# Designs tried in a protein design chat: VHH binders against Putative polysaccharide deacetylase (cda1). Part 15

Target 1, 320 residues: Putative polysaccharide deacetylase (cda1), of Schizosaccharomyces pombe (o13842)
Amino acid sequence: MYETRDLTGNAGKPVDTNPWPNNSKIAVSFVVNYEEGGERSLLYEDEGFETFLTEAGLMPFPNRPVRERSIESCFEYGSRCGFWRILNLFKKHKVPFTCWAIGQAVEKNPVVVGAMEEAGCEVGSHSHRWINYEGVPPETEYEHIKKSVQAIQKASPSNSAPRSWYTGRASLNTRKLVCQVYKDLGLPQPFDSDEYNDDYPYWVADPLASKPGAEDDKGLLIVPYTLEVNDMKYAVAPGFCNSDDFYTYARDAFDVLYEEGLEGAPKMMTIGLHCRLTGRPGRFRGLQKLMEHITSKEGVWVATREQIAQAWSAKHPYKA

## First folded at step 6 (VHH)

Design t02 (framework vhh_7pa5_2)
Fold by ESMFold2-Fast, scan of step 6:
Structure t02 (fold): chain B 320 residues (1-320), chain A 123 residues (1-123)
Amino acid sequence: as target 1 above (320 residues)
Amino acid sequence: QVQLVESGGGMVQPGGSLRLSCAASGFTFSDYAMSWVRRAPGKGPEWVSYISSGGGYTSYADSVKGRFTISRDNAKNTLYLQMNSLKPEDTALYYCARSDLTYYRGFPHMDVWGQGTQVTVSS
């Protein structure tokens, strides 16, 4: 796997002129990253503290084996305040999101899973820890994947395992290991979101098949994610300075894809959010404005990634 | 309370076979990945094989790949290592170990160890 790259996709042509329910012109996937309590800390026996995507910005901290309480409390804002603020917005508008839930974060605050299910949202997996999995042994990564799935299912009032998967900082082993874990647990194959290369779902060969195109190749559905329309840019230069920067950028991306949909090429769009970033009141205003803009348009389908995957695969089943 | 007990070691001639067993008690065996680790005379510990908690994923050190097979029976709380085509270089004390997943950027951290079972391969 990954020995060749598909640089062509569908060669700029629409894959389907009516892929979404109710003749919708765009499928919009809001994603909420729930990472708080899964980040690196000496408290969790890691070699150091986390320095990435917090209010502290690019402040230099010494690389020492100490706890940084200021940074820990920035993550805690996400679980204590930001998550609930975001969830309440989606409940008010009666539209769902998909959560990328870190397994350890769920273990430390399981109430968020039931709250999301009650609101009609999807809880997907973001692996077990909020770390870079490059260099992690496959044996360790397999168990992290399994522990993440089990933590989410245990916290779920409906006993539901996550259907959608996103690691983010994935290894070259991640996709195959995820499929193996799901098979070993007797769960249906997950929808993989560890790609950023297109505006619609697409199939790849089953990483558990003896070889691509073999009789045992059942395919694997990719539902692409985004680093572009993502509030991480509030913390990453040159990024977003204020809520209007996020709003105008996300609105323009939506408008382009929506207009393409009206012209016969409906696609999907993803908007990535973090509880401790957009969950802050000042940044949150941009999400409120974006939600109002998106929900004001006709022919827009705001859906979970699982719903998008199911709608796509029903019209476009895998062909080896 | 938490305990791992290895058995099945012994003396064999080159080319022979042995099956090691590890009996686990005091914890939910099916929740944990397991490994076999060996220590040869005059050498440090060497990881030999790994099996996931459900048994669906296994891996092996290059030195034993194709000759050794790791397996588990979660109903019996038992881990196995089937060793075929044994070589004098396989002579070592073999340990059963439980993984706690805290060491990432290397092999899984092992938090519970048995006392080991001796395997000697000589003519």
Scores: ipSAE 0.005, ipTM 0.514, lowest interface PAE 9.9, mean pLDDT 90

Design t03 (framework vhh_7pa5_2)
Fold by ESMFold2-Fast, scan of step 6:
Structure t03 (fold): chain B 320 residues (1-320), chain A 123 residues (1-123)
Amino acid sequence: as target 1 above (320 residues)
Amino acid sequence: QVQLVESGGGMVQPGGSLRLSCAASGFTFSDYAMSWVRRAPGKGPEWVSYISSGGGYTSYADSVKGRFTISRDNAKNTLYLQMNSLKPEDTALYYCARSDLTYYSGSPRMDVWGQGTQVTVSS
């Protein structure tokens, strides 16, 4: 796997001039990252505390093997306040999102899974811990993948396992290990979002196949994610300073893709959100404005990643 | 009572074979990944092999890859290690171990250990 890189894709041509339901001109995937309680901490037997993607990230903390309560409480804002503020907005507009749920975060606050299911949202897996899996032994990563799937399914009132997968800071072993875990658990193969390279779903060879194109190659559907239209830029410099920065950037990205859709090249768009970032009141205003803008347009399909994957695969089944 | 009991060790000449067994009791064996770990005289523990709870995924230390095969029988609550082409360097006390589901970072952590079975490879 990854022996070659596809730098061509579809060579700038539309893959399908009408890929989405009801002649929609764009499929919009809102993603909510639920990570709070899965970050690094001595409380969880890690070597230290987390500094990534909070307002506290650039504060001068000595690198010591201690707990940092200030940072912990910034994460807790996401689970206590930000998640619910975001969920209520989607309920008000009657449109869904897909959640990237960290398994350990779900174990520590399982009520969020039932709330999302009740609201018509999809709960996907963000692996078990919010860590970089590069350098993690494959055996450990296999167990993390399994624990994540089982934690989400256990918390689900419908007993549903996650159909969509996103690790983020993935290793070169991650894709194959995810497929192996799903097979070992007797679950249907997941839709993989650990790619950022296109505005369409696309197929790759099944990592569990004996070789690409072999009889046992059933394909794996990629549903690309984004680091571009992502509220992580509030915490990553140079990024977003205020809610209008996020809104203006996300709106412009939407408008470009929507206009391309009107001109015969409909695509998908992903918007990445974090409960502790956009869930803060000041930043949340940008999401409210974006939601109003997107839902005001004709021919826009706001859908879960599972719905997008199913619509795409129905029109474009895997060919080895 | 959670317990792991190893057996099948012994003395063998270089190039020979042995099959180790580990009998598990007191827990749902099919829910847990298992590993083999060895301790050579005067050395620390060395991880040898891993098998997932359902048996679909296995891995091996480079020192034993191609020579050892890990397997399990969930109906019999038993873990196996088939050791072929044994070398004097394989001389060690061999432990079966259960994966620790409490710890989520670093190398696979083991929370339950057997007492070990001695493997001696000599002429």
Scores: ipSAE 0.074, ipTM 0.596, lowest interface PAE 6.8, mean pLDDT 91

Design t04 (framework vhh_7pa5_2)
Fold by ESMFold2-Fast, scan of step 6:
Order: C-alpha cells, then structure tokens, then sequence
Structure t04 (fold): chain B 320 residues (1-320), chain A 123 residues (1-123)
C-alpha cells in the first residue's frame, strides 16, 4: 500500500455532473473534532503534556514531564462549553455535522454521543488517543482502533458503531489496521477520511485483499478531509486572527466550489472545527455567519460524511 | 478467575519443531488480542508474536519470522504457536499473554500471563 502516488486523479474533469441528491450543486460536510480528554497528559501515561492547537501555545512552557493545569483547562473548555455551543447552532439550523470522536474523550464524557445522535449528527472515530500514530507499534495501534470503536458504540444509545474513520496523524499502517479491526469485530467496512487530496470521494483497493484487483478486493471508499478550511488556523501562525478571517476564508472556498457546481462540476466541501477553538465566543461568530451564508444558497446539501459516502457509493460502486 | 495455561514445551534438537498451546478461561477469549513472550535464562522478556482478537492480523519478532506461526481457535478458547527450524537461541520459558486494550509498547500491555512452558533446544 502507498507504493505509488496518484498525482492525476480525474485530470481536472468532473467524475459525475450530478453526484448528489436532489440535483444539489455542492455537498457540505461540517466536521466537529471531539478531542478533549484524549490529549497527551501524565494522567494517561504519556511522557508530557500537550500544547498543540490551544491558546496555551503562546505561553512559555518548559518541556518537562509534568501536568500543566492551564493547558488542561483550555481543552476542558471544549467539552464543557464549546461542544454544546456548536451543537446548539446545528440544532437551530436543523443541519447535521460529523464528529471525529477520540475514543478516550468519549469514555470520559459519553453524554456527548447521545446528544449528537439526538440532533441527527454522525459520530465517527478519531482513533483512541489524540496523538501521532506514526511512532506507535502496529500491535498497540490495533488495540487503540478497537478500543475507540467499542467506546463509541458503548456510549451510543442506538448501539451504533462509527461508520466514518479519521486518524489525522496516521502512519502507513493505519488504513490496513482499521480495516482489520472492523473485520475482526464483524462490522461493515468503514469510510476512510485520512486523505486531503481531492474534493470528491474515490475508491482505493481493499488493504486486506490478497492483491489489488483480486477477487477478495471489495475496495475501500475514501471521503477526503481538509486542513485548508479548518479552524486549527486560529492556533497556527500565520492563520486566523479573528472570526471574520475564518468566515471570509471559508465563505470564499464555499463560493468557489459552489460556483463550479453551478457550472457542471459539483463537488464536496469539508469544514473542520474544534470544540475548544471555534467553540470560544469570539471565534464562534464566524461559524454563525458561515452557517447563514451556506444555508441561504439554493442547491446546497449539508450532510453527514456517512450520507455523502452512501450517495457516492450508490452511484459509483467499486469496480476491481 | 482469568487464567492462561500453556503446554507443549519440551526438549528438541536444533532444526526440530514444537507446537505450544495456551488454554484460556475466565474471560471472553474472542474479545482479546494474544501474544507469546519468552524469557531465556539470564535475560529479560522478549516479545515473540502477536495475534488479533479475530485472528486476521499477526506479527512476529524478527528473530522468529518465517520459522514460527501463531494461530488461535476462538471456539476452543485456545492459542497456538507452531515453532519450526528451532535454534539453540530459542531456548526459553514461553508465556501466553493477554493484551490489554491500553497503550503499552510493542507487545501491548499484558495484564494476564500464564505460568509458562519450557522449550529447550539441545539440552
């Protein structure tokens, strides 16, 4: 797997001129990352504390194997306040999002899963811990994947296992391990979002097949994610300074893809959000404006990633 | 009571073969990954092989790749290690171990161990 790189895709041509339900011109995937309680900490046997994607990155912390309460409380804002503020906005507009849920974060606050299901949102898996999996042994990563899926399913009032998968900081082994875990648990194959390379879903060979194109190759559907239209830029220089920076950037990205859809090339768009970032009041205003802009347009389909994957695969089943 | 009981060890000449078994009880065997770990005289524990809960994924230490095969029978709650082309350096006490779902190193966190079965290659 990954022996070669596909630099061509569909060579700039639309794969399908009408891929979405009701002749929609764009499918919009809002993603909420639920990571709070899964970050690095001595409480979880990590070697130190986490500084990535918080306001605490502005403070001069020495790299020591200690707990930093200031940073921990920045993450806790996401679970205590930001998640609920974001969820209430989507409930008000009656549109769904997909959650990338860290398994350990769900174990520590399982009420968020039922709240999302009640609101019509999808709960996907973001693996078990919010860490870089590149250095993690495959055996350990297998156990993390399994624990994440089981934690989400246990917290689900409908006993639903996550259909969508996103690791983020994945290794070259991650995709095969995810497929193996789902097979071992007797679950249908997940939709994989650990790619950032296109604006529509596409198929790859099944990592568990004896070889690409063999009779046992059932394919694996990729639903690409984004680092471009992502509120992580509030925490990473030279990113967003205020809510209007996020709003203006996301609005322009939406407008470009929407206009391409009107001209015969409908695609999908993803918007990545974090409970502790966009969930803060000053940044949240940008999301409110974006939601109003997107929902004001005709021919826009705001959908879960599972719904997008199902619509795509129904029209474009895997062919070995 | 969660228990793991190993068997199948013994004395064998270099180039010989042995099949180890591990009988599990007191837990839902099919829910857990399993590993084989060995400890040679005067050395620390060395992870040998891993098998996922459903048996679909296996891995091996470089020292045993191509010679050892791990397998499991979830209907019988039993783990196996087929050891071929045995070498004097394979002499060790072999442990069956249940892997915790927690993060701990190459072999995972092993929360339940058997008492071990001795394998001796050339006395």
Amino acid sequence: as target 1 above (320 residues)
Amino acid sequence: QVQLVESGGGMVQPGGSLRLSCAASGFTFSDYAMSWVRRAPGKGPEWVSYISSGGGYTSYADSVKGRFTISRDNAKNTLYLQMNSLKPEDTALYYCARSDLTYYGRSGYMDVWGQGTQVTVSS
Scores: ipSAE 0.015, ipTM 0.502, lowest interface PAE 8.6, mean pLDDT 90

Design t05 (framework vhh_7pa5_2)
Fold by ESMFold2-Fast, scan of step 6:
Structure t05 (fold): chain B 320 residues (1-320), chain A 123 residues (1-123)
Amino acid sequence: as target 1 above (320 residues)
Amino acid sequence: QVQLVESGGGMVQPGGSLRLSCAASGFTFSDYAMSWVRRAPGKGPEWVSYISSGGGYTSYADSVKGRFTISRDNAKNTLYLQMNSLKPEDTALYYCARSDLTYYRSGYYMDVWGQGTQVTVSS
């Protein structure tokens, strides 16, 4: 009747004492959200403009159906400057990230996909528009999912479709529609990141199966994301005031999970970043310090979400 | 250049069945979602049913759910609507339409329409 939730997980026990390659003690997933050009705007025939997760969210703006050039330019900083600053840092450290790419943002600036592939990074899908999908008709959301996948693949020099999926503000229909689109396009099932509930990948029933545990249930792999270790806190409560707030918080989270890994319980950690937030020079200092800290430790595996999903599923295949 | 041609309409008594077809040409049919839309005498257009480009997802207006079934054959560039348990209020001109869902918050998403096929349910 109601969707049930698993409150037990692994009951406080290590899922695997050695789940990652080369006896790594922690898998670290850096995620870069590429959203600029996908936000609400009258330029895109929306009813208004977006202030969420920008400096504009801290200022009073009239809620009128007009264009706001200040807000438009805040988003443009992400694509023009912040993305390239972040990419250069990862290239210098020779470690990858996974991108959550909004399809419409990719259509407006396709060069970013080739740049990420050249750097060894993964381009995942963040659906077509940076909006709340709750209340969007399922047929409209289906086409948004399809457009996002096709836009990323078209921009890809290797013609690669995104293997990882994240919506964020998902509808109740999103997971099933994503699986249906991938099936309809003849693509392998994606890895779903629309959960925040664990420090390990885990399996759920295939939403296209006739019922959970049925003969046609092939499972769906969840790779949990984060709202906790996320630079969105520069713009939302409880807040980060300066780069040291972000660095100290993220470093402490890393240290706890890394220490648990050293004690026989290796896990994954995700760090969420936005091109227009951490891409700003003052905030960027915190990411530089975090990268130096993480890469200074032995037994750390900085990997794409696709690599983490593949390593996990190889050791822990779905049990129907 | 782009063309949609509906067929299969006619007169039927209440409780009867009809199967509508729509032949598509001038575009890559398998790349587009398709819809059926009807217009009853003296009323505006009413969306009836939707099918995704690959046929894996379908949806229906509440007024026809459980009675109508949409399907497609991409090899034949043909869309179908199987209509069962027809009612007098199903009397309308039925249009095949190509769906353009580019605009999330703006009006109607149909960018190409056929000429329509008449369905009349009466005794």
Scores: ipSAE 0.010, ipTM 0.496, lowest interface PAE 8.6, mean pLDDT 89

Design t06 (framework vhh_7pa5_2)
Fold by ESMFold2-Fast, scan of step 6:
Structure t06 (fold): chain B 320 residues (1-320), chain A 123 residues (1-123)
Amino acid sequence: as target 1 above (320 residues)
Amino acid sequence: QVQLVESGGGMVQPGGSLRLSCAASGFTFSDYAMSWVRRAPGKGPEWVSYISSGGGYTSYADSVKGRFTISRDNAKNTLYLQMNSLKPEDTALYYCARSDLTYWRGSPHMDVWGQGTQVTVSS
């Protein structure tokens, strides 16, 4: 599946001078990661507690097989406060986001799915647990994928299965397993976001096809994600120290892509957020400023990843 | 039980030197890369230095290059940070950290942390 690498992409050329609805010059994808309750803990029969992507990651804790309430409560802030603060901002501006929802987190707090649907947001899957899937047996990972899809669909008032997929810490077998689960559940093929390599959606061969370009190859649409414009940098050195660091970096990235759009090369931009990081009041100020900046511009389309994928595929259908 | 215990911090005048030590126990120290990370008052965490599991490869933040030296003694399960030409800007709580096998975002990933040792550089 990953036997070759496409280092060329579009060779720096505009793919389409008008790819987005209403002559928009940029499509903006805000992503909210909903991970709280899916992290490692002895409470969930894991071998230890989580240290990654919280303020607690830099606290002096011994690495022992115990529960650490300080770390657990940092995650709980995301579900109790940060998620709702972020959702209310998007509701106020009447623009949507796409959620990467961890299946176990949804099982433990299913009301967030209905709240997002009511606000016009998309709920995508972030697999079942917030763990590294490299080295997980394919059989185990298959069951995690299936459980995640079913947990989100069960929590959905509209009984909607996630259309967008993002694992993050994926293995080389993850993409094929995700497509297999969706096929086995009778669901339409998902849009895959486990790539960071372009500012446009693009097609790859269907991992379930007999071979690339064969008659059974229906393609798979990639909607690239980001580690660059991502609030995870508040928790990882070297990164963001304060809300102005996040705001100025994200604003500059938006301005560059927006200006390229005005000059005939409209693209998409993704902004990654975490409920327990940007949901904290001091960091949240940066998101408020960014939202005001983005919504002040003409020709900007703030959309779910599913909407972006559907708009792109309508104009650029798969060709083997 | 896995633990890291720092020592050697204290108060020192600008231009002075300190040597921090980190005693590791509860795991096979020689299998892991190690790092020093510091946090100054009112600032976020700053990665300072990295050393490979065998000690053959080291790296440093630009702010400390030429002044700090990281080293390890695998027979004694101990990590060191020799700090020379100390500046007031080096005032921080210094953490010993175990790096796992992942290399992410241009820095080692840390999965085990010590309690920290305070370094204060002032007259």
Scores: ipSAE 0.000, ipTM 0.074, lowest interface PAE 18.4, mean pLDDT 89

Design t07 (framework vhh_7pa5_2)
Fold by ESMFold2-Fast, scan of step 6:
Structure t07 (fold): chain B 320 residues (1-320), chain A 123 residues (1-123)
Amino acid sequence: as target 1 above (320 residues)
Amino acid sequence: QVQLVESGGGMVQPGGSLRLSCAASGFTFSDYAMSWVRRAPGKGPEWVSYISSGGGYTSYADSVKGRFTISRDNAKNTLYLQMNSLKPEDTALYYCARSDLTYYPGRSHFDYWGQGTQVTVSS
């Protein structure tokens, strides 16, 4: 797995001039990261606290094996306020999102899964903990993946397991382990979003196949994610200073891809959101404006990642 | 070869019940969302109900909410529609349709359809 790198893709040519339903010119994937309660903390037997993607990242907190209540409360804003503010916006516009749900965060606040299902949103898995899995033993990562899937399914009123997968800070073992866990649990193979390299879905060899291209190779569908059109830039360089920075950037990215779609090269676009970042009122304004802009356009398909994956695979089935 | 075969239709009086079945073959049933679509004489197709591939999400047209229940048995490759409190307005040919889930809920497109099963509600 990962022995070679595909630097060519489709060599700048459209893969399909009409890949989306109803002659849609762009498929838009809004993603809500539900991470609060899954971050590093001494409460969870981690070696320290987490500051990544919070206002606390701007405070002078040295790396120490202590609890920081101020930082914990910054994460709690996401689950207490930001998630609900974002969900209500999507309900108002009657469009779905896909959630990257951290298993431990779901265990600590399972009501969010049922709320998302009632709203027609997809609950995907973001593994069990919001940590870097590089250097985690494969046996430990396997158990984390399994716990994540089971936590989400248990919290689901319909007993549904997540169909879409995103780890983020993945190890080189992650893709194979995810496929193995889903197989061991008797679940359909998930759609993998741990890639950032294109604006349309594509196939890779099944990590569980005896070798790439063998008879047992059923493929694995990649639905690329984004670090570019992502509200994490409120907290990391090059940065967004205000809601208009996010809105203007995301709007321009949408407009470019939408115009390419009108010119015969329809693609997908992902917008990454965090409950404790965009869920804050000042930042939330940018999402409201973006939602109004996107939903005002004809030929736009706002869809879950599961829907995008199934659209793509139906028209472009895997060939080993 | 993809095939969808509906059954369970018939004639019932207003207030009656029917259970429709759809036997699917030629594809991995558990990978696809499914829908029921109906067509009344002289009218265009009307979407009735949707169920996700895993059964976790269902939705219904306003005209049937609270009366119809969609379900599936992935081990048997079968889709069901339980129809209760039937009205004369429910009279139609009912089609099993494979939803490719390419669409936002309520805007679904269907890549394969069955032949349909007739439901007639009259006194």
Scores: ipSAE 0.000, ipTM 0.108, lowest interface PAE 20.4, mean pLDDT 89

Design t08 (framework vhh_7pa5_2)
Fold by ESMFold2-Fast, scan of step 6:
Structure t08 (fold): chain B 320 residues (1-320), chain A 123 residues (1-123)
Amino acid sequence: as target 1 above (320 residues)
Amino acid sequence: QVQLVESGGGMVQPGGSLRLSCAASGFTFSDYAMSWVRRAPGKGPEWVSYISSGGGYTSYADSVKGRFTISRDNAKNTLYLQMNSLKPEDTALYYCARGDLTYYRGWPYFDYWGQGTQVTVSS
């Protein structure tokens, strides 16, 4: 599947000078990662506990085969407080986000799915567990993908399966397995966000096709994600020390892309957030400032990833 | 008290294979995740591979993925690194390290290191 690499993309040219609804100059995708309860723990038969993307992740912490209650409670802040603080901000501004929801986290706190739907947000899948899927047997990963989709759909008051997919720590097998699960469940092909390589959606060959460009190749739409404009940098060095660091960086990234849009090259921008990171009051101030900045500009479309994918594919259908 | 003793290094031509071993003593080996870390001449340490305490989970640096295999024998208190299709850029001092890998691959924690075993790939 990844036998060749596209280093060229669109060679610096705008793909479309007017790709977004209402002549918008930029599509902005806020993403909220809902991971709390899906992390590594002896409670879930893992070999140890997880510190990644918590305050503990900024210091060396021996990961022994024990439970670390202090660290567990850092994750629980995300589900108990941070998620609700973030959701309330988006409700106040009447703009949506897309959630990357870990299936196991949803199973342990299903009320978050209904709350997001009521607020007009999209619930996407972040696979079943918050783990690295490299080296996981394909049959095991297939079941995880299936469980994730079913957990989200079951928690959904509208019985909606996730339309957008993001694994994060994916293997070379993940994309094909995701497409297979969706096909087996009778669901429309998902929009895949496991790429970080561009500022607009683009097509790749259908992983389930007999070969790239074959008669059965219907394409797969990629909606790129980000590790760059991402609050994970509060927990990963070198990164953000305070809310103004996040705000200033994200604001500058927005301004550059927005200005390029005004000059005839509209793109999309993604901002990645975590409930237990930006959901903390001190860090949350930066998100409030960013929201005010972004919503103050004309020609800005704040949209779910599903809406962005649908708008793009309507204007740029796959050509094998 | 805690000791990690590496062996199995040596000189090999490009395309060759070596198997490194690390004998652990002074602690309950089966309670700890283990890693291999290497240091090439003039460079800082580079994490190579990780294995969980029970051996159920492994991971590899992109530079060695598909060529190296990490394994352990908890009954013998021994860690292994099978190195295949060796390249000149694999030339380094290879260390056995005891320590936990937090789930982010770039940020492993090691509390004990061995003395290292030299691997030289040259022709």
Scores: ipSAE 0.000, ipTM 0.097, lowest interface PAE 23.0, mean pLDDT 88

Design t09 (framework vhh_7pa5_2)
Fold by ESMFold2-Fast, scan of step 6:
Structure t09 (fold): chain B 320 residues (1-320), chain A 124 residues (1-124)
Amino acid sequence: as target 1 above (320 residues)
Amino acid sequence: QVQLVESGGGMVQPGGSLRLSCAASGFTFSDYAMSWVRRAPGKGPEWVSYISSGGGYTSYADSVKGRFTISRDNAKNTLYLQMNSLKPEDTALYYCARSDLTYYRGFSPHMDVWGQGTQVTVSS
């Protein structure tokens, strides 16, 4: 009924002293969450509106079954302005990001997928709706996962299905259902990012295997995500008040991991961004400064999560 | 016109088997999850089983788990329910139902199209 937890990992020891291409000392994963159009709204036949991770979340709004156009417009800023501002920065620096794309958001604005592919970025799946999947029936969640994968692939000029997966507010059934959907669609197993517990990829047992370590256990690669170095803190206490707060925090996290890499323990770092948060001009300055800081250092590999997963799995194949 | 037509019901002895079919028309069958729902005399509707649009995921009510098997043939636009080890308590009108997951309402999958039903009677 309950998933077991590994509290040990690698017991603080380096897993590999040279895991990344070109002797890189750190792999940096920038993640852009594309959620606008997937949030709770009466427009999408939900029972209310969403305030989480918007400026509107700072104001009292009684929960009632109405449309709140101010809140709707806060999400629209992400798709209309913030996404493009962020994409242009990555294009200028010639470095990629991975997108967590909500399937319904892609259906409503499919042009963003082609724009990301043209820029050399990866489009991953963030499930179909930007909701908490706890309490959603498994059959409903299965179809949401399938719709998300198909929506992204349909919008892709290269007809590419997402290789990386992140739900965020996942149910106990999510990991198994994701693997089942990918199997049923004839797609290679995805890289799962619904963990926040380490600074490098690692393997878990295949949730579709008869039991852990069995002959049918092909493993599942985890590429950890972050709630720590994440611009959601502009909207969530104890929070970031200004762009310097985000920049200083993210810079310090990068510096610590980079220094550990120089000392023989190279790792990965993730930076989580939202189009309607960091895409706002005042907050965007912090991302510009961070990008300049990270790209000024030697031995830094800025890569998609798929590239990180492939580099890791080539050196560290699954052992049951 | 969107339509679901059930068949395969009838009378059977306890411990027997029946296979229900549901012919779908008027929509792209492979785009929709499907369910079987039954209504016993004097009782409300009871969800029986679910199958995903591609057929890879199935689920069952505890009362039928291990005895019933749901399946589909997307090339034939047909849904099936194989019923084994039938009990008198399985006596009901069985409905084929289409699930539209663009809309979610609480603990029940949203079912937007229903068939006319097929009667299953289990008696000695």
Scores: ipSAE 0.000, ipTM 0.399, lowest interface PAE 11.5, mean pLDDT 89

